VHH binders against Putative glutathione-dependent formaldehyde-activating enzyme. Designs and how they scored, part 18

Target 1, 157 residues: Putative glutathione-dependent formaldehyde-activating enzyme, of Halomonas elongata (e1vbt6)
Amino acid sequence: MLLEGSCHCGAVRFRVVSPHPYPFNRCYCSICRKTAGGGGYAINLSGDADTLVVHGAEHTSIYQAEIDGLTSPGERHFCSRCASALWVFDPRWPELVHPFASAIDSDLPRPPERVHLMLENKPDWVEIESREQDRCFAGYPDESIAEWHARLGLEEG
Short names: E, the ipSAE of ESMFold2; O, the ipSAE of ESMFold2 at other seeds; V2, 0.75 times the mean of E and O plus 0.25 times the DockQ between their complexes.

## First folded at step 17 (VHH)

Design v4 (from t1 with R56S D101S W102S; framework vhh_4orz_3; at its last look DockQ between E and O 0.73; V2 from the best seeds 0.66)
Fold by ESMFold2 at other seeds, look of step 17:
Structure v4 (fold): chain B 157 residues (1-157), chain A 118 residues (1-118)
Amino acid sequence: as target 1 above (157 residues)
Amino acid sequence: EVQLVESGGGLVQAGGSLRLFCAASGFTFRSYAMAWLRQAPGKRREWVASISSSGSTYYADSVKDRFTISRDNAKNTVSLQMNSLKPEDTAIYFCARVPKSSAPFDYWGQGTQVTVSS
């Protein structure tokens, strides 16, 4: 499906194709929380990097997290005018791009289930609000989730 | 069965060049992004470069402007041209297939040794 997104001030607009229901994961790690998750977590979607079209790209900036003294290749793109978090691109997986759900203007389908991960990093004031079908993990349940974080520059893999 | 076979490694003096090759088989090569990884003694395997199925290239900061990744979809090969080699580039170099989802790399070859003497 075609996703359309923007920053709050309108200086940056983008489109991207998401062929599949890519993960609707709530990540509570400190990088996701501080860079894109004012409610205590961030939601990253998945899209085809070759389909990304950006208008107003001169108004974007990139943040790359440092993990154990090493800069992650993962690029967190945000609006330089209004600070809206927009998407993540990690060149190690060059065919993927991950818009933040918070930046999407298109109607998103309700996910059939959600995953809550890195709950050990969750501040006490954040409520998980899990559903019956949701899955909760104190840390990483397996290596695929750990690599997901490393790919997006959240924590080293 | 997915197979990746690296070649072209060797001993090179600092400042020199080498070209690595990777022969791929057992999958639809043109539909996958490919990568080079390396592992120095006592260190964790690290990412060096990636090339998308459409040919876009990306590099780790430590090798940018010195290394060039390329692919030949007709021959199912990936290459890594390494110029201005430094002793820090000494490692076993692995050719890897990039998963189509955000998952750990799970297919790479046996590797080829590159040794850069000072």
Scores: ipSAE 0.638, ipTM 0.892, lowest interface PAE 1.2, mean pLDDT 84
Fold by ESMFold2, look of step 17:
Structure v4 (fold): chain B 157 residues (1-157), chain A 118 residues (1-118)
Amino acid sequence: as target 1 above (157 residues)
Amino acid sequence: EVQLVESGGGLVQAGGSLRLFCAASGFTFRSYAMAWLRQAPGKRREWVASISSSGSTYYADSVKDRFTISRDNAKNTVSLQMNSLKPEDTAIYFCARVPKSSAPFDYWGQGTQVTVSS
């Protein structure tokens, strides 16, 4: 599926192919929350990095989180004019790119269920609006929190 | 059965160069991104470099402009050219296959020792 996205001010627009049924996951880790999650979480989608086409790339900037005194390779791309969070690229997995759902203009499919993960990192003020079909995890359902953060450059701490 | 076999390690003087090789078998090599990892004594295994199936290359900050990753899809090989070596580069170097999802790396070889002396 072709996804089209943009920043709020329109200076950056992008397209990317997401060939997989991507998880509609809400990630509550502190990096996602603080950089892209006004409601206490962010939704990171998955796309094929080789298909990413960016218009207005001169208006993008990159943030790399510092974890344990070391700069994470994970690149958080955002609009330098309006601060919209756009996508994450981690060069350790060079074929993947992770647009934020908040930046997508295309109609996203409604997930049959939602997954709420990294709930151990959720601050108390954030309320989980779970539905009967949703799954909730302290960490990730198929991997440790540390493993998930390491593969996406999202280590907490 | 996925197999990754590293070679080319050894003892070199600081400032020297070394080229590592990785022979891959048991999977469709050209469809996977590949990486080099390393582990120094008492340290966590760290990422060194990656190369996509289309040939795009990426490097950890500590090795940028000194190391070059390359691949030969016809021969199912990945190599790492290491220049301007420092004692801090001393480690066991592993060739790894990058998973097609953002998951921990699932296959790497036995590794090859690189020792950089002053």
Scores: ipSAE 0.640, ipTM 0.895, lowest interface PAE 1.2, mean pLDDT 84
ESMFold2 (binder alone), look of step 17: mean pLDDT 87; pTM 0.873

Design v5 (from t4 with D102E; framework vhh_6fv0_2; at its last look DockQ between E and O 0.75; V2 from the best seeds 0.71)
Fold by ESMFold2, look of step 17:
Formats: C-alpha cells, structure tokens, sequence
Structure v5 (fold): chain B 157 residues (1-157), chain A 119 residues (1-119)
C-alpha cells in the first residue's frame, strides 16, 4: 500500500510503499512516548526504504537517542518547523523505514488485534486501552511487524 | 542452511589497508542486505557497515566513514570490506552478517576473521 504522510505545518510531505500498513503495534517506551506519542505510546509502521519520496526535506531534522551513554545509529526524522515525528530510519537495516502512524494521511486499515509492548517502561498514569484479543508484552513482542501481518494474512504488496 | 565464511584478516601497521571477504551460501544472497560487525576485547558486538541487497546503498558507523568501503558481488555471492587508514582501535574480530528483512536482531553471522593493527 502507498502511504502518504506529512507534518502538521505542511512543510514536509512524503510517500512510501508498505506491505504492512496495519497500525497494530503500540510501543510504550520512553523514547516513543516523548518523541511521538503524547498519549503514552507510538505506532511504528514498516515501509520499503527504496520507495521513500520526501518533499520539503530541507525542513527535516534527525534525533538519535542516547542509550546508556551511547548514541543509537537509529535516526528519528521530524519536521524542524512544527516538530511532527515522521519516520525512523536505522542504517543497520538499510532497506527498511518506519513511518509513524501519526504522520500518515492515507486511510490506514483497522487491525483485528493489537500488540502492546515495552509495558515495563510505561509510566503509571498511562492506562492501557486493551481489547480481549490484544497481546501485551513487558518488553519486545514475540513477532515482528512482518510476522504479525503474515500470521493474519494481511500483507499487502 | 545459511553459511557465511569470512577471510582476509591479518596483521597490518597503523595506516595500512586490508580487504575482508565473506563467502555466502545456503540462501539467495542477492535478496538480502548484508552487514559487517566487529568485536574488540572488553567490548560487545559493534555495527560497522551495511549494504543493501543490490549494493546501491551503503552505510557506515561514523568512526569508519571515509576509511572503509563495503561492497558486494552478487554473481559470486561475496561481500567485501575494504579497510584503509587502519587504526589500533579498528583491531577486532570481524564478522559478516545477514540483515533480516524485518527490524530484528541479526541472527546469522560467520565465524569471523581477526584484524590486528601493530603499534
């Protein structure tokens, strides 16, 4: 599926193809919460890095998180004008890009189940809005974004 | 089954050059991005470089940019790392790794080849 996204002020717009467009994966870690998730979590989608097209790239900036005193190679791209979180690119996985669902303007499909991850890092005031079929993990889940879609027959080319 | 065999390590003087090779088998090499990682004494595994499946895009850890060049020959199922201007801090066991097609830890790597830089 072709995903179209933008920042709030309109200075940055982008497109990317994703075979995995379902916004199912809610990450509650402090990096996601503080950089992209004012309600306590963020949703990272997966996309094909070779298909990413950006308009207004001069208005993007990159944040690399410090983890245990070390700078992560992972690049969190955001709009330098309005601070909208846009996508993550990690050069260790050069063929992947992870747009934030919050930046996507395209109609995303509704996931039949969700995954809540990194709950050990969730602050107490954040309440999980889980449904019966949802799965919860203290840390990382037992399946990737691609595996979740494949298990449910939801991959899109 | 996936097999990765590194070669080309050795002893070099500071400022010297070395070229590592990685022979791949047991999978469709041209379908996977590949990486070089290294492990030095008193340190964990450290990412060095990655290359896309076609070879069209390459990425490097900041400390090796401009000195190291990753490349691949998909017809020969071989990954390379050209290492120039070597420094003592580059001394490590170097491993070739297959990059998963998902955002997940690297699960396949070879036995490694040792790079030593004399002082």
Amino acid sequence: as target 1 above (157 residues)
Amino acid sequence: QVQLQESGGGLVQPGGSLRLSCAASGFTFSSYAMAWVRQAPEKGLEWVSSISSSGSRTYYKDSVKGRFTVSRDNAKNTLYLQMNSLKPEDAAQYYCARVPKEWAPFDYRGQGTQVTVSS
Scores: ipSAE 0.747, ipTM 0.917, lowest interface PAE 0.8, mean pLDDT 90
Fold by ESMFold2 at other seeds, look of step 17:
Structure v5 (fold): chain B 157 residues (1-157), chain A 119 residues (1-119)
Amino acid sequence: as target 1 above (157 residues)
Amino acid sequence: QVQLQESGGGLVQPGGSLRLSCAASGFTFSSYAMAWVRQAPEKGLEWVSSISSSGSRTYYKDSVKGRFTVSRDNAKNTLYLQMNSLKPEDAAQYYCARVPKEWAPFDYRGQGTQVTVSS
């Protein structure tokens, strides 16, 4: 699925192909929460890094978090004019990019199950609005995206 | 069955060079990005470098940039790491890893090859 996204001020626009734009991973880690999470979490989608096309790239900036005194290789891209969080690129996974759902203008499908992760970093005031079918993890999920799709019968072909 | 076999480790003096190889079998090597990771005793795994499935894009941990070069030969199903200007801090067990096609931990690591930098 082709996703189209933008920052609020319009200086940055992008397109990316997402073979499977879910699960919607609600990440409660402090980095996602503080840099992209208006409700106490951020939603990261999956995308193919080779398909990312950016207009207005000169208006993007990159933040790399420091974790335990070491700079993370993960790159958080945001608009330098309006501060909109746009996508994450981590060179350890060179073929992946993760647009934030909040930046997507295209209609997104509703996932049959949501994933809540990094709950160990969730502040006390944030309520997890989970449904019966949702998965919750203190850290990273214990299944891959492919395993998630297989378990829920969502694989195509 | 997916298999990764590392080789080329050894003992080298500071400033020396080694070339690591990783022979892959049991999967379509050219369809996967690959990575090198390393582990010193009583330390966690440390990412060293990654390379895209075609070999066209390469990435490195900052401390090895300019000294290490990752490459691959998709016709031979082999991943390489050329390590130059080796330092004592580079001593570790080195593993090649297959990078998943989605955000997930690396998988199908081989047995590793020891790199020792001394004297």
Scores: ipSAE 0.644, ipTM 0.886, lowest interface PAE 1.1, mean pLDDT 85
ESMFold2 (binder alone), look of step 17: mean pLDDT 89; pTM 0.894

Design v6 (from t4 with S30R K101T; framework vhh_6fv0_2; at its last look DockQ between E and O 0.78; V2 from the best seeds 0.70)
Fold by ESMFold2 at other seeds, look of step 17:
Structure v6 (fold): chain B 157 residues (1-157), chain A 119 residues (1-119)
Amino acid sequence: as target 1 above (157 residues)
Amino acid sequence: QVQLQESGGGLVQPGGSLRLSCAASGFTFRSYAMAWVRQAPEKGLEWVSSISSSGSRTYYKDSVKGRFTVSRDNAKNTLYLQMNSLKPEDAAQYYCARVPTDWAPFDYRGQGTQVTVSS
């Protein structure tokens, strides 16, 4: 599926092809919450880095998180004008890019179940909206974005 | 049955060069991005470099950028790391890894090849 996204101010627009378009994966870690998740979590989608096309790239900036005093190679791209979180590119996985669901303008499909991860980092005021089929993890799940889609038969090429 | 076999390590003086090779089998090599990682004694695995499946995009840890060059020969199912201007901090066991097609930990490493930089 072709995903189209943008920052709020319009200075940055992008598109990317994703075989995994379901916005199921709610990450409650402090990095996701503080950089992209004002409600307590962020949703990372996945996409094919070769298909990423960006208009207004001069208006993007990059944040790399500090973890235990070391700078992560993972690049969190955001609009330098309006601060909208846009996508993550991690050069360790050079063929992947992870747009934030919050930046996507395309109609995303509804996930039949969700995953709530990094709950050990969730602040008390954030309530988990958990349903019968949802899965909850204190840390990382053992199932990747691609594996979730494969298990449920939801891959789009 | 993924197999990765590293070679080309050795003892070199500071400022010297080595070329590492990784022979791959048991999977469609040209369909996967590949990486080099390294481990010094009592350290965890450290990412060094990645290369896209076609070889068209390469990425490096900042401390090796400009000194190391990753490449691949998809006809020979082989990954390479040219290491120039070696420093004592580059001494480690070097492993090649297949990069998963999803955002997951790296898969499959061989026995590695030792790089030692003399004082």
Scores: ipSAE 0.701, ipTM 0.896, lowest interface PAE 1.1, mean pLDDT 90
Fold by ESMFold2, look of step 17:
Structure v6 (fold): chain B 157 residues (1-157), chain A 119 residues (1-119)
Amino acid sequence: as target 1 above (157 residues)
Amino acid sequence: QVQLQESGGGLVQPGGSLRLSCAASGFTFRSYAMAWVRQAPEKGLEWVSSISSSGSRTYYKDSVKGRFTVSRDNAKNTLYLQMNSLKPEDAAQYYCARVPTDWAPFDYRGQGTQVTVSS
């Protein structure tokens, strides 16, 4: 599915193809929470890095987190004018890009279940708003995004 | 069964060169991005370089840019790392790794090959 996204001020617009367009992953890690997660988590989608097209790229900036004194290679792209979080690109996974669901203007499908991950990093005040069918993990889940879609019969035609 | 076997390490003087190879089997090599990682004694695992499944995109840790070149031969199921202008800081056990098709920790590594840089 072709996804279209933008920052709030309109200076940056982008398009990306996502074979896995369901906004099912809620990541509670401190980096996602602080950079993109006003409700205590962020939702990262998955996209094909080779399909990413950006308009207004001169208005994007990159944040790379410091972890125990070391700079992570992961690149968190955001609008330099309005601070909207847009996507993550990590060169360790060169074929992937992860737009934030909050930046997507396209109608996203409703996921039949959600995955809540990195719950060991969740602050106490954040309530997990899970449904009975949702899955919860202290760290990373034990299935891939592609496996999640295949298990639930959600493959794009 | 996924197997990754590194070779080509050895002892070199500062400024020298080595070419590492990684023979892959047990999976469709050309369908996966691949990476080199390294570990010095008493230190954590450090990402060095990644290459897309086709070989068209390559990425490097900043400290090795311009000195190291990652490449692959999909017909031979082999990943390479050409290391030039080696520094003592590059001394480590080097591992070839398969990059998962989703954003997850690297899912397979070989036993590695030792690179030693002596004064």
Scores: ipSAE 0.652, ipTM 0.889, lowest interface PAE 1.1, mean pLDDT 87
ESMFold2 (binder alone), look of step 17: mean pLDDT 86; pTM 0.865

## First folded at step 18 (VHH; framework vhh_4orz_3)

Design w1 (from t1 with V98T; at its last look DockQ between E and O 0.89; V2 from the best seeds 0.75)
Fold by ESMFold2 at other seeds, look of step 18:
Structure w1 (fold): chain B 157 residues (1-157), chain A 118 residues (1-118)
Amino acid sequence: as target 1 above (157 residues)
Amino acid sequence: EVQLVESGGGLVQAGGSLRLFCAASGFTFRSYAMAWLRQAPGKRREWVASISSSGRTYYADSVKDRFTISRDNAKNTVSLQMNSLKPEDTAIYFCARTPKDWAPFDYWGQGTQVTVSS
């Protein structure tokens, strides 16, 4: 599926092809919460990095989190004008890019189940609104974004 | 089935150069991104450089401008040219296949030792 996204002020627009467009995973880690998740979590999608097209790239900035005293190679791209979180690119996986669902303007499909991950980092005030079908993990889940889609027969493109 | 074999390690003086090679077999090499990782004694394995299946290259800040990753799809090899070596580059260097999913690296070789003396 072609995903189209933008920052709030319009200075940055992008598109990317994703075989994995379902916004199913909610990551409650402190990095996701503070950089992209005002409700307590963020949702990363997955896309083909070679298909990413960006307009207004001069208005992007990059944040690289420090984890255990080390700077992560992961690049969190955001709009320098309005602060919208846009996508993550990690050069360790150079063929993938991870747009935030919050930045996507395309009509994303509804996931039949959700995954709630990194709950060990969730602050008390954040409520998990899970359903019976949802899965919850204190840390990382036991399947990747691609594996989740494959298990449910939801891969596209 | 998947096999990655590193070679080219050795002892080199600070400021010198060394070229590592990785021979790959058991998979469709041209369709995968490849990486070099390294592990110094008592440290965890760290990422050094990556090359996509289309040939784009990326480097950790600590080796940028000194190391060059390249691939030869006809020979199923990845190489790492290491210039201006420093004692801090001393480590076992591992060739790794990058998963196509967003997942931890699961396939790497036995490694080749690089030792940089002062």
Scores: ipSAE 0.705, ipTM 0.896, lowest interface PAE 1.1, mean pLDDT 90
Fold by ESMFold2, look of step 18:
Structure w1 (fold): chain B 157 residues (1-157), chain A 118 residues (1-118)
Amino acid sequence: as target 1 above (157 residues)
Amino acid sequence: EVQLVESGGGLVQAGGSLRLFCAASGFTFRSYAMAWLRQAPGKRREWVASISSSGRTYYADSVKDRFTISRDNAKNTVSLQMNSLKPEDTAIYFCARTPKDWAPFDYWGQGTQVTVSS
């Protein structure tokens, strides 16, 4: 599925192909929460890095988090004008790019279940809005974004 | 079975060069991104360089402009040319297959020792 996204002020617009467009993963870790998710979590999608096209790239900036005392190679791209979180590109996985669902303008399909991950790092004030089919993990889940889609028959070209 | 075999390590003086090789088997090599990782004594395994299936290359800041990753899809090999070596580059170097998802690396070889003497 072709995803189209943008920042709030319109200075940055992008498109990317995702075979895994369902916004099912809610990550509650502090990096995702503080950089992309004011309600306590963020949703990272997955896309093919070779298909990413960016308009207004001069208005993007990059944040690299410190993990275990070292600067992560992972690049969190955001709009330098309005601070909208846009996507993550990590050169350790050079074929992937991870747009934030919050930046996507295309109609995203409804996930039949959700995954709530990194719950051991969730602040007390954040309430999980789980459904009966949802899966919850204290840390990382036991399946990848692609495996979740494959298990449920939801992959798109 | 996925198998990765590193070679080319050894002892080298600071400022010298060394080329590492990785022979891959048991999977469709050309469809995977590949990486080099390293682990110094008493330290965590760290990422060194990656090459996508389409040939794009990326490097950790500590090795940028000194190391070059390359791949040969006909021979199913990944190479790491290491120039201007420093004692800090001393480590076991591992060739790794990059997962198709944003997930921890899960396939790497036994590694090859690189020791850089002052």
Scores: ipSAE 0.713, ipTM 0.903, lowest interface PAE 1.0, mean pLDDT 90
ESMFold2 (binder alone), look of step 18: mean pLDDT 87; pTM 0.876

Design w2 (from t1 with A103S; at its last look DockQ between E and O 0.93; V2 from the best seeds 0.80)
Fold by ESMFold2, look of step 18:
Structure w2 (fold): chain B 157 residues (1-157), chain A 118 residues (1-118)
Amino acid sequence: as target 1 above (157 residues)
Amino acid sequence: EVQLVESGGGLVQAGGSLRLFCAASGFTFRSYAMAWLRQAPGKRREWVASISSSGRTYYADSVKDRFTISRDNAKNTVSLQMNSLKPEDTAIYFCARVPKDWSPFDYWGQGTQVTVSS
């Protein structure tokens, strides 16, 4: 599925192809929450890095978190004008890019189940709004974004 | 089965160069991104460089402009040219296959020792 996204002010627009368009995962880690998650979590999608097309790239900035005193290679791209979080690119996995669902303008499909991850980092005031079929993990789940889609038969070319 | 075999390590003086090689077998090499990792004594394994299946390259800050990753799809090999070596580059270097999903690396070789003397 071709995903189209943008920042709020319109200075940055992008497109990316994703075989995995369901916005099912809610990441409560402190980095996602603070950089992209006004409700206490962020939703990462997955896309093919070779298909990413960006207009207004001069208006993007990159944040790399410090972990244990060392700068992580993971790049969190955001609009320098309006602060909208746009995507994550981690050069260790150079073929993948992870747009935030909040930046996507295309109609995204409704997930039949959700995953709540990194709950060990969730602040007490954030309430998990889980459904019967949802799964919860203190850390990372045992299933990738691609594996979730494959298990449920939801992959798209 | 997936096999990755590193070679080319050795002892070299600071400022010198080495070229590491990785021979890959047991999978469709040209369809995978590949990486080099390293582990110094008493430290955790760290990422050094990656190369996508389409040939795009990325480097850790500590090695940028000194190391070059490359691949040869006809020979199923990935290489790491290491120039301007420093004592801090002393480590066991591992060749790794990058998973096609966003998951931890699950295949790397036995490693080759690189030692950079002062």
Scores: ipSAE 0.769, ipTM 0.927, lowest interface PAE 0.7, mean pLDDT 91
Fold by ESMFold2 at other seeds, look of step 18:
Structure w2 (fold): chain B 157 residues (1-157), chain A 118 residues (1-118)
Amino acid sequence: as target 1 above (157 residues)
Amino acid sequence: EVQLVESGGGLVQAGGSLRLFCAASGFTFRSYAMAWLRQAPGKRREWVASISSSGRTYYADSVKDRFTISRDNAKNTVSLQMNSLKPEDTAIYFCARVPKDWSPFDYWGQGTQVTVSS
C-alpha cells in the first residue's frame, strides 16, 4: 500500500510503500512515548526505504537516542518547524523505514488484533485498553511487524 | 544453506590499510542488504557498515570516512576497505546478511581477525 504522510505544519510531506500497513503495534517505551507523543505510546509501521519520497526534506531533523550510554544508530526523523515525529530509519537495516502511524494521512486499515510492547516502561497513568485478542509483552514481542501481517494474512504489495 | 565466509584479515601497522572480503552462497545475494560487524576482545559485537541491495551505504560513526563497504553482485561478494587503521580497530570482523524484516541478524560468518599494532 502507498502511504502518504505529513507533518502538522505541512513543511514536510512524504510517500512510502508498505506491505504492512496495519497500525497494530503499540510501543510504550520511554523513547517512543516522549518522541512520538501520542497517548503514551507510538505505532511504527514498516515500509520499503527505497520507495520513500520526501518533499521539504530541508525541514527535517534527526534524533538518535542514547541507550545505556551508547548512541543508537537509529534515526528518528521529525519536522524542525512543528516537531511532528515522522519516521524511524535504522541504517543497520538499510532497506526498511518505519513511519509513525500518527504521521500518515492515508486511510489505514483497522487491525483485527493489537500488540502492546515494552509495558515494563509504561507510566502508571497510561491505560493499555487491551482487548481479548490483543497480546501484551513486558519487553519485545515474539513477532516482527512483517511476521504479524503474514500470520494474519494481512500483507499488501 | 546460507553460507558467509570472510577473508582478508591479518596484522597491519597503525595507519595502514586492509581489505576484507565476504563470499556469500545459498541465497539470492543481490536481493539482500549486507553488513559488517566486529567484536573486540572483551566487548560486544558492534555494527560497522551496511549496504543495501541497491548499493546505498551506511557507516558507524567510529569508522566513517575511513572504511568503505561495497558489493559485487556478479561474484556474490561484499567487501570492506579499511584505511587509516587504528589499534582500536583490532577485532574479529563478521560479514552478515541483513534480514528483510526488522529483526535480529541471524546469518553471519565465522569472522576474520584484524590486528592493528602500535
Scores: ipSAE 0.743, ipTM 0.922, lowest interface PAE 0.8, mean pLDDT 90
ESMFold2 (binder alone), look of step 18: mean pLDDT 87; pTM 0.876

Design w3 (from t1 with S54T; at its last look DockQ between E and O 0.91; V2 from the best seeds 0.79)
Fold by ESMFold2, look of step 18:
Structure w3 (fold): chain B 157 residues (1-157), chain A 118 residues (1-118)
Amino acid sequence: as target 1 above (157 residues)
Amino acid sequence: EVQLVESGGGLVQAGGSLRLFCAASGFTFRSYAMAWLRQAPGKRREWVASISSTGRTYYADSVKDRFTISRDNAKNTVSLQMNSLKPEDTAIYFCARVPKDWAPFDYWGQGTQVTVSS
């Protein structure tokens, strides 16, 4: 599925093809929460990095988190004018890009279940709004974005 | 079965060069990104470089401008040209297949030792 996204101020617009467009996961880790998750979590999608087209790229900036004293190669791209979080690109996986669902303007399909991950890092004030079919994990889940889509018969392409 | 076999390691003086090779089999090589990782004694394995299936290259900061990753889809090989070697480059170097999802690498070879002497 072709996804279209943008920052709030309009200075950055982008398109990317995602075979895995369901916005099903909620990551509660401190990096996601602080960089993209005003409600206490962020949702990242998966896309084909070769298909990413960006207009207004001069208005993007990159943040690389420091983990245990080491700078992660993972690049968190955001709008330098309005601070909107846009996507993650990690050069260790050069074929992938992970737009944040919050930046997507295209209508995204409704997930039949959700995954709540990194709950051990969740601050006390954040409530988990879990449904009956949802899965919860203290750390990382036992399946990837692609595996989740495959298990539920939802992958595209 | 996925098979990755590294070669080309050895002992080299600081400032010298080596070229590592990785022969790949058991999968559709041209459709996968490939990477080099390394592990020094007593250290965790660290990422060195990646190359996409279409030839885009990326490097860890510690090796940028000294190392070059390349691939030959006709021969199912990936290589790492290592120039201006430093003692801190001493490690076992592993060729790895990059998963198609955002997951830990799960296929790499047995590695080839690179030792850089002062």
Scores: ipSAE 0.747, ipTM 0.922, lowest interface PAE 0.8, mean pLDDT 90
Fold by ESMFold2 at other seeds, look of step 18:
Structure w3 (fold): chain B 157 residues (1-157), chain A 118 residues (1-118)
Amino acid sequence: as target 1 above (157 residues)
Amino acid sequence: EVQLVESGGGLVQAGGSLRLFCAASGFTFRSYAMAWLRQAPGKRREWVASISSTGRTYYADSVKDRFTISRDNAKNTVSLQMNSLKPEDTAIYFCARVPKDWAPFDYWGQGTQVTVSS
């Protein structure tokens, strides 16, 4: 599925092809929460990095988190004008890009179940609104974004 | 069976160069991104460089402009040219296959020791 996204002010627009468009994966880690998740979590998607097209790239800035005193290679791209979180590109996985669902303007399909991850980092005020079929993890889940889609038969061409 | 075999390690003086090689088998090599990682004594394994299936390259800041990753899809090999070596480059170097998902790396070789003397 072709995903189209933008920042709030319109200075940055992008598109990317994703075979995995379901916004199911809620990450509660401190980096996601503080940089993209004002409600306590962020939802990342997955896309093919070779298909990413960006308009207004001069208005895009990058944040790289410090982890254990070391700068992470993961690049969190955001709009320098309005601060909208847009996507993550981690060069360790050079073929993937991960737009935030919050930046997507295309209609996204409704996930039949969700995954809540990195719950060890969740602050007390954030409540997990889990459903019976949802899966919860203190740390990383045992399925990737692609594996979740494959298990449920939800991959898109 | 996925198999990755590193070679080319050794002892080198600071400022010198070394080229590592990784022979890959048991999978469709040209469809996968590949990476080099390293582990110094007493430290966690750290990412060094990646190369996409289409040849785009990326490097950790600590090695950028000194190391060059490359691939040969005809020979199913990935290599790492290491120039201007420093004692802090001393480590066991591992060749790894990058998963097609955003997931931890799960296939790498036995590693090859690189020692850079001062």
Scores: ipSAE 0.750, ipTM 0.921, lowest interface PAE 0.8, mean pLDDT 90
ESMFold2 (binder alone), look of step 18: mean pLDDT 86; pTM 0.873

